# Miniprotein binders against a7ua95r516to809: the designs that were tried, part 148

Target 1, 294 residues: a7ua95r516to809
Amino acid sequence: ASLSLLSISDLVPDLQFIFFWMSNAIEILYFIQQKSPAYMQTIELMDDKAGSKESLLSATISANEEAMTILEEVIMYTFQQCVYYITKTLYVVLPGLLDCNPFGTEPSSEQCRRAAGVCVCAVCVMPEAVRRVVSVFQTTSDLLQQYQVHSEIQSQMFAYLFFFTNVSLFNQLIDKGPARGWFQRSRVLQIQASVKILLDWAKGAGHNHLAQKFFAKFCSTVTILASPPQQLSQMSWKALCAEHPSLKPVQLHRILTQYQLMAELGPLPIWQPSSEDEAYIYRTVDLLESFENH
Key: E = the ipSAE of ESMFold2; O = the ipSAE of OpenDDE; V2 = 0.75 times the mean of E and O plus 0.25 times the DockQ between their complexes.

## First folded at step 11 (miniprotein)

Design bf9 (at its last look DockQ between E and O 0.04; V2 from the best seeds 0.00; counts 0 for: pae O 3.6 > 1.5, placed apart)
Fold by OpenDDE base, look of step 11:
Structure bf9 (fold): chain B 294 residues (1-294), chain A 81 residues (1-81)
Amino acid sequence: as target 1 above (294 residues)
Amino acid sequence: SKVRITIEVEGPPKIAEILAQVIRWLAEEAGAEEVEVRVEDGRVTITITGLSKRMAKYLLKIIKYLAEKYGVKVTYEIEEL
């Protein structure tokens, strides 16, 4: 009950603290890594008064190594906390993306209504369900920039968030899609349009490559389901496997089977798995994506 | 020789406080015997006791780097014990 009310905005105060700490730890680590060699060289150039030089060097090395280790732990901890809070908010808003009709006139978000003027920004023209998802990513981006978090850490964070989003959306679509009518062509086209808006945002935010990589499974699934029956029925199993390499055989088989049922197509021999893939199409354990593989 | 370092941080309260915590942590990890943090009227004072003069100088370099990056004013005094 309480999680459904948590907006990303409610978490911003806590996230700000974590991001600040993470950024500081990264900067300190970077400083130590860059300055330690010069500092050690300075010690090495000092006159060896009574064998104290070696002991001082050893002590300095040990202290730096310990400090770096602790800083790395702080960075990992803070990173994990950020991901934990952000993914909780994503978990709440992502289901709305699958039910969204981006072609409908949905009222502008309450946040944009509070602005005294009609905001015509790209986010304000988005469907509410898409806007909620984008808002999580945008808030994350803004915080990362505000606290000047190192670019590599930013990339890692978005990689994970996109991974999480893909797994969540893919699993929901495969598991609940048939029952919810998400495999219907009209619904699939809505989903495709909504995902395109998200991908366009990611492109604009400089994360195009990561988005293309980590959304590949969900995008492939949506692309297959959006294909006209006349077109898809002409594609062989091998052709579909080659065109959608992100999908496991069991996943592709499931998608095609559900497509066949939805489109009221008879059995299509052309979609029959190869003898090589036949053993893999029954591996139901591989049907849904795991959150642990990242 | 061991030193006592008194560091004053002036800036936005939240930034100053967080920097103070970072400095405390760094000092403790560096083997400080005692670290005191006082927050008064947006000014943070950190007193570090028991570091070697060399370790203290290194810590001060880190602090200066952070201060410059975050636009915080840092002053310090070193006393030999």
Scores: ipSAE 0.023, ipTM 0.484, lowest interface PAE 3.6, mean pLDDT 86
Fold by ESMFold2, look of step 11:
Structure bf9 (fold): chain B 294 residues (1-294), chain A 81 residues (1-81)
Amino acid sequence: as target 1 above (294 residues)
Amino acid sequence: SKVRITIEVEGPPKIAEILAQVIRWLAEEAGAEEVEVRVEDGRVTITITGLSKRMAKYLLKIIKYLAEKYGVKVTYEIEEL
């Protein structure tokens, strides 16, 4: 099973040129936007003796707006291409977070402790599976800064990458979790610890707001699975919905039902969905998240 | 390694000219040594000199996307210098 997998470093040579063109288009667009009011003011002050003042002003406004629209299309296209390449590598490395044991003694920990007096690096002390994911995010951040991409676009890119990460992890956990043993208490605690390391990176990188927003669904799921089964069985459906608003009724119901079975609490339903939620708890089309909805 | 790209845009004259202006801006901001735009009978010809082959490759991908989006026909030739 020796498969050739693409890493983010294999894609940087192509990505750097896409980032280059995106950054250039952004810079041109913002320059034009900053100058449009001044240019319009200059035309407005022209006297009527210079000819068709109103006609010239209208034509100039229309041409600038059309050119800016085309630049916006260039930015959108290049942004989508960047995201396409980055998410292909991210998709490959994300499942490892669910199998990771961050509490184990690893060779990288021994190597980092040996060099502690010479090199201090947060990435060097991470479990390998977390390091692979962080490497994708860090490389993306480095490229965005290297090409001086506008901060608003940087935020939008990380918003999508965190959205993609949440969808990938949530879907894997919900779809494959029971069969893979990921609902077992010791495994849930390992998953929780691994995700905490990733969230700490996001906070230190200045993306805490985005990570909290876009990881909410996956984090709610892990929080439920990390809760003692006895404690959960004493909570009403209404209370659980209120505590976990990021989860759809079908998602919450599936998590609770699967957790009940894995905790050996029997097959009898413990939680009674409200009459309002009864229509939604069997909509399997709503169970898994789409990579296209954000 | 450096190339000259000759791009011909055929379509509605207003759209072709605005597209050519955007392509000119992109090439000039990227540091092209020379950019020439010629307009004849609603056909616009853009000649860009001095981009690297790799930079030109991705610029042409952008131009092809825009051509499809805005309903213009684009043909091009690449000459290595």
Scores: ipSAE 0.758, ipTM 0.945, lowest interface PAE 0.6, mean pLDDT 82
ESMFold2 (binder alone), look of step 11: mean pLDDT 85; pTM 0.831

Design di1 (at its last look DockQ between E and O 0.83; V2 from the best seeds 0.51)
Fold by ESMFold2, look of step 11:
Structure di1 (fold): chain B 294 residues (1-294), chain A 95 residues (1-95)
Amino acid sequence: as target 1 above (294 residues)
Amino acid sequence: SLRKRAEELERKAEELKEKVEELRREAEEEGAPEEVEALLKAAEEMAQAAKKLARLAEIALERGDPRLARYLLRAAKILLDWAELLIKEAERLLE
């Protein structure tokens, strides 16, 4: 892989080799897991004429454990390489989700926009920015299927890709949102619609539970920002924390501050943090999420 | 050199597979206990898996990934040592 690789299609040849190694390592690991009990039983049932049965059994157990450990390391190493290459392309394409208009200017798009402001109907054309992200996920899914990678490894792959997507979108929204105008209500509704298309892909691909888990922070943020002032101003800090447990106090406080600014509201007493949370709303180091696992 | 190591392990895997077939024929001629064939079958399967790992390591070296190749060769070595232990036990039982 070079620094000039911006498209997932450019990475497919390299990913094919990595998935090839991963799938073969998984197959051999599975073979050892399935067959080792029978081999150990054969040794245990042997006559011990020379007194070597215990030594042979111990060596067999040790070899089995060492081989499985090393193969697990191969699987982890190749998994990390796949994630590295795939997330490089995601990093490039994800910001476009925050800038695109899923409603477009076509007659069908205009009809959907005028009917209550957001549309999830099939007549809306998928924006190029959303297509680019879906293409990364779909290509990854296709490669995992092509090489018959075990379903548990496929789930782990998408768990990390969704985690990465959430962190990238959330951090950019919080960090760049004021300068880019992403907190404007019309923009938030467009972002919400674009993310819905992505979530629909994840559901159709069999990853709905993973998407619900790992997009929760970004989705909570967009839900709050999309709320009408009349509705949101009736919710206390405690109620908002309970409804959006994925948001840290500093994150929720920043989102509410941006909401007040863009809605031209003054501070609201009902949004006063609890005494327990008050120490945490100014921890700027906790504002943005880490791309590393916890 | 990792490439030389991969070639060595692949050659060793073939040697062990040939040894297994030699002992299998001997066991058939002598009517050996069922345990001998079980040990030989396990050794053959392990040598075959090790050969595949050594071939994968060669490909990893051609693609410029010596770290992956080292892991694959370590696994191959363990499986070959395991196969060799089973072959030696099978030989002992044929005596």
Scores: ipSAE 0.592, ipTM 0.878, lowest interface PAE 1.4, mean pLDDT 84
Fold by OpenDDE base, look of step 11:
Structure di1 (fold): chain B 294 residues (1-294), chain A 95 residues (1-95)
Amino acid sequence: as target 1 above (294 residues)
Amino acid sequence: SLRKRAEELERKAEELKEKVEELRREAEEEGAPEEVEALLKAAEEMAQAAKKLARLAEIALERGDPRLARYLLRAAKILLDWAELLIKEAERLLE
């Protein structure tokens, strides 16, 4: 009950502090990394009076290494906290994306309506369910930029968030899709359109490569399910494996089996797994994606 | 307490900065080698960074995150100890 009310806006005050700490820790780490070699060089160039040089150099190296290690721990800790809060909000809004009808006339968000003019920006014309997901990513992007977080950390953050989103959507689709009717052609087309809006946003935000990489599995699943029966029934197992390399054999087999049931197709010998893949299609442990492998 | 430790580290950082300024004046009067100024500058920068970390730790405490505060204070202490070593070497070179 309480989780359904959680919005990204409710977490912004907490996230701001975390990003503040992370940004400052990164700044200090880079400062040390840039300055330490110069300090060590200065010590190395000093006259060795009574062995003090070696002791000072050793102490400086040790202090540098320890300080860097601790700052890296702070960065990792704050990164994990950010991910925790952001993924918590994603967990709430992502299911809505699978049920979204992007072709319906949903009223524009109240926030954009309060601006005196009909905003025709890409975000304002988004379906509400898609807008909620995009809002999480946009808020994250805005905070990262506001606190001038290093670009590499920003990339890692979005990589993880896209990974999490892909795993969540894929697992929900595979596990609940048949029961929820998400494998029906009309529903699949809605899902495909919703995901396209999200991917278009990611492209506009400069994250096209990351989005393409980390959404590959979910996109492949949706692409197969969106394919007309006439077209898909002409594709061999080997051809489908080659076209959708992000899918494990067990996953592809599950998708095709459910597609066959939904489309009321009889057994298709052309979709029969190769002898090489036959052992792998029964590895049910590999059916759903894990959140731990990233 | 962690708060008291943060305050102590901030005070120590300021004390080290004052010591750097004192030694810088002495170095200028004595015509000390460039190496002394390099050490003093490094010590000052470390003290400044330590002060920043101590302030961040206080904010973490106010926000109810003592774990983060402990990491920040530990880092601050390391930087101050480093600054002290650099200052001692500068003093030795002025003698």
Scores: ipSAE 0.213, ipTM 0.671, lowest interface PAE 1.5, mean pLDDT 88
ESMFold2 (binder alone), look of step 11: mean pLDDT 90; pTM 0.892

Design di10 (at its last look DockQ between E and O 0.88; V2 from the best seeds 0.00; counts 0 for: copied fold)
Fold by OpenDDE base, look of step 11:
Structure di10 (fold): chain B 294 residues (1-294), chain A 95 residues (1-95)
Amino acid sequence: as target 1 above (294 residues)
Amino acid sequence: SLRKRAEELERKAEELKEKVEELRREAEEEGAPEEVEALLKQAEEMAQAAKKLARLAEIALERGDPRLARLLLRAAKILLDYAEFLIKEAERLLE
């Protein structure tokens, strides 16, 4: 009950401090990393008066290494805290994406209405469910930029968030899709359109490569399910495996089985797994994606 | 308390910066080698970084994150101890 009311806006005050600490820790770490070689070189060029050079060098190395180690721990800690809060918000809004009808006329966002009246920006024309997801990513992007977080850390953050999103959506679709009617062609087309809006946003935000990489499994699933029966029934198991390499054999087999049921197709010999894959299609432990592998 | 430690580290950082400025004046008056200024500059930079970390720790305490505060204070202490070592070496070179 309480989680359903959580918005990314409610977390912004806490996230701001976390990003502040993370950004400053990164700055100090890079400062030490940049200066350390110069410090060592300076010491090395000093006259060796009574062993003072060796002690000074040892002290410099020790202090820099220890300080850097602690700062890395601070960065990791703050990164994990950011991910925790952001993924908590994503957990709440992601299910709405699967139920979204993007072809309906929904009103523009309240924020843009207040500022400029009828806004026709890409965000304002988004379905509400898609807009909520995009808002989480956009807020994250804005905070990362506001605090001038290093580009590598930004990339890692979005990589994880896209990974999390893909796992969440994929698992929900596979597990609950049949019961929720998400495997019906009309619903699949809605999901495909919603995901396209999200991917288009990611492209516009400069994260196209990451989005394509980390959403591959969910996109492959949706692509198969959106395929017309006449087309998909002509594709062999081997061809489908080759076209959708992100899917494990057990996952592809489950998708095709559910597609057959939904489309009222009889058993298709052409979809029969190869002898090599036959053992793997029964590995139900590999059916759902894990959050731990990233 | 962590708060008291943060305040002490911030004070220590400022004291070390003042000591650097004092020694820099002495070094200039005595015509000390460039090595002394290099050590003093490093000490000043480390003291400044430590001061920043101590301030960040205070903010962490105010926000109710003592774990983060402890990490930041530990890093600050390491940098201050190193700065103090550099200062002592600079003093030795001026003798």
Scores: ipSAE 0.528, ipTM 0.829, lowest interface PAE 0.9, mean pLDDT 90
Fold by ESMFold2, look of step 11:
Structure di10 (fold): chain B 294 residues (1-294), chain A 95 residues (1-95)
Amino acid sequence: as target 1 above (294 residues)
Amino acid sequence: SLRKRAEELERKAEELKEKVEELRREAEEEGAPEEVEALLKQAEEMAQAAKKLARLAEIALERGDPRLARLLLRAAKILLDYAEFLIKEAERLLE
């Protein structure tokens, strides 16, 4: 039972080298892009008495385009390696969010205050399971800043990490939720609170729009499950689809089925799928999300 | 080996930089047109970029990533061939 948990801290040395190569490749790519128009203008203004102007223009275009294409491959390769290592640690720590109790009388902030006197650090006051996930995101953010990685690449990195987080949490909730009791209302409210802490981190880190976009499926699921029975039972299938467009019909159907079971509700006519969705509610192949689709 | 190739490309980058300096001195002595200095400046900038790529490839080989090193050396070679072409054109204009 002594499971060795993978820590992002153990991977930092390898990630530092990968970000080093990535940031340098980006810098050289940017240099070539910025110089290319000036080179072309200079050659076009040359006196073409020796007849070399066309060959100079052609060589400049070819060399710059070929070099930039290869540097884009370097950036993609190093990006994929970063994502590989970071998502391995996320995969290990994310399930704990579904089991933790952010409302409980957890001693973490009190213990932190006693051990270090007055402690006001945000990580110290978080539930341990949430802190492990935030540490992965924060370490990634710190490394991106340390190596001055271009802001567009930073956004792409967090877009993928949030996509991965959404897929992992959603799939585990749907797949393991019945056996683990995660559809009980009190448990759903605890999950909702834990996810809010992550969303607050993302907002404070400047990634709110990415988190809103890429957590949509999991957040929609939890929002439905957290709804009071009086409110949810008055919402039709069509209304639920419209409010939660990120959910596929098979996914929404499964979520409502679990809600009925836990709230001890019988089948509700208002939740009958629309005719266009009826063919899709039993497509088990569409129930879980793919980590390859983003 | 990739290690020997990385060392060869870095050495070639230094050789091209030295050739640029030599031709720049010749251009100043002969009062060569502005076009010669423009070509030499482009060549120097591309040779320097290629040198950085070769150094990054050496580090990648030290860390056991030959795939990354091959990509970096391919880019370095393209830029060095371009720099060499520019240098030859500058030499032609000086004759």
Scores: ipSAE 0.753, ipTM 0.933, lowest interface PAE 0.7, mean pLDDT 86
ESMFold2 (binder alone), look of step 11: mean pLDDT 90; pTM 0.890

Design di11 (at its last look DockQ between E and O 0.02; V2 from the best seeds 0.00; counts 0 for: pae E 4.1 > 1.5, placed apart)
Fold by OpenDDE base, look of step 11:
Structure di11 (fold): chain B 294 residues (1-294), chain A 95 residues (1-95)
Amino acid sequence: as target 1 above (294 residues)
Amino acid sequence: SLRKRAEELERKAEELKEKVEELRREAEEEGAPEEVEALLKAAESMAQAAKKLARLAEIALERGDPRLARYLLRAAKILLDWAEFLIKEAERLLE
């Protein structure tokens, strides 16, 4: 099946089993972690009959450590499988977010129309492209809750998914944006509105801090590009670096260069990198974000 | 086969639970120290966890994930070995 036809709903049956395994492994690991100290203490309080106590304690500790290690491997394996399937669906739907016009009257999703009433929920009024992205995150959230996955693992899952989303959107915008016209003011404003809808969802879902943290780079890029020329042309390189610390010098320089071209601005001395940053603006290896650093 | 191993581990877990119940009755009749009950309770918990892991391994096999099944079965075996060790210590304290 072409990657283009893959929906999160198609993966739900597989994801359900993976989440089931992950949740059970976490539960068993937690059980061992909570009970093992009490068992060891019981052994320690026993009478030392001919060195048997030390041998028993050592064997118990060793068995516990080995069991915990294996359960941790199972948790990591199942976590990676979840991430793999979910990111595969995100990869398909994320490009649509950059092309989305959230100000257009797009018809409500067929799924909400089948419910006898016009659902005016926040999800139903979303543009289709935004709704598809939100659906991936919402389905993930629902599955994590359904299987009662530990809160720390839920946080790590969303942290990674937001990281992946930010890297994907940022890299696409930087690499393809000029050619696709995504640096045009009207298009930037559409992208900004679409991202705001996603961030509002994340806030409503209780992931505001994670979303703000992991989308910072993409949001900074969009904020700069959405700025009026009159305002942005008054900001120095140093001021822009300070306001957008998530952007590397090479990234900021690229954004400003493309903005200058798009806005038909002449060379702006005020945007010239500092002597300290001058060496860094040519580090093209740092221009695009890596998926491996998380 | 991995399936056969899962079934064997599940059976072993039940056997160990039965042994715990037997020893618990003996301990109550003899007025055994609290340490015996603590060991038996630990062994029972480990056997229960091992049984759960073995069942999960069977599900993994049914879904075509033998790698996950192997991890789960290994964990189950470790827990059962631990349970057996605790049971033997309980038996020693009853003698």
Scores: ipSAE 0.166, ipTM 0.638, lowest interface PAE 2.2, mean pLDDT 87
Fold by ESMFold2, look of step 11:
Structure di11 (fold): chain B 294 residues (1-294), chain A 95 residues (1-95)
Amino acid sequence: as target 1 above (294 residues)
Amino acid sequence: SLRKRAEELERKAEELKEKVEELRREAEEEGAPEEVEALLKAAESMAQAAKKLARLAEIALERGDPRLARYLLRAAKILLDWAEFLIKEAERLLE
């Protein structure tokens, strides 16, 4: 079956069941954790005429630990199922961010198209590709709130979704960017604007700290590529590493190589890696990020 | 009674584990998508966890804590319903 056009809306009924079961497991785990001290105290207050308090306490501790362990495993598997379905949708829609034009002339919604002469304002300039990604994040947020999932789990969910988004966009830019023309300056500026819309959504949704942490690599890449040639060519390798610590030496080297090519700054390398980094700029195993690094 | 409920959930857990093994053999011989094995693995884990929760509920009842037993049995039921959902999804993908 083809899933390349699957929208998050098609998955909502299944996600509702998964979130329902996850939130109940979390609630029950929390209840057991709160009950455990009271049960232990009850045993300690028993009249120990037969000398059985130590064995009863030991058995009770073991049972409570086993119950909490089982529920934690269930929560982990349920969480992974939510992530599986949501990231499957993200994987399909994220590449469109690299191909869209947030400065386009066509309206971003049906309402804006009907009022094309009136709606020149920035309010209606969310490209369809950006809207699809925002829809996945917003639907996820709405479901988490609907089922009253604990805020710690909500944060973990968005931490992983932002991590996945960063890895997917970075890897596609690095791997497919030369062939797709994504390193051209006008294109980089379009990508930068599209990512800004996503970051604004994350800030408005209360996830700014997670977005700052997990988008750093992709944002650094776009910031470097969007820099004017006169400014970037005057920065040393050491300064660029200090400004962009999320980029590994091989990644920074690849980005700068593509930048120099697209800006037509000549064939001789402008940025000379430090002596300690020189050993690492050709480690192609480190070029792309792993989806399992989170 | 809560004890009868625990016994029912244990029996259902074993039934679902047997169903998972049946579908796993079918998927392996027919070269099913990798998603099918992932669903069956999750279903098996949830059914096994539900069995353990039902056993712990019996311990809680023996020690005179029916409120804890009710919570554990609710968790077991949730896991079994989810396991059954995953099994149905795996069956759909094998069709």
Scores: ipSAE 0.021, ipTM 0.449, lowest interface PAE 4.1, mean pLDDT 80
ESMFold2 (binder alone), look of step 11: mean pLDDT 89; pTM 0.886

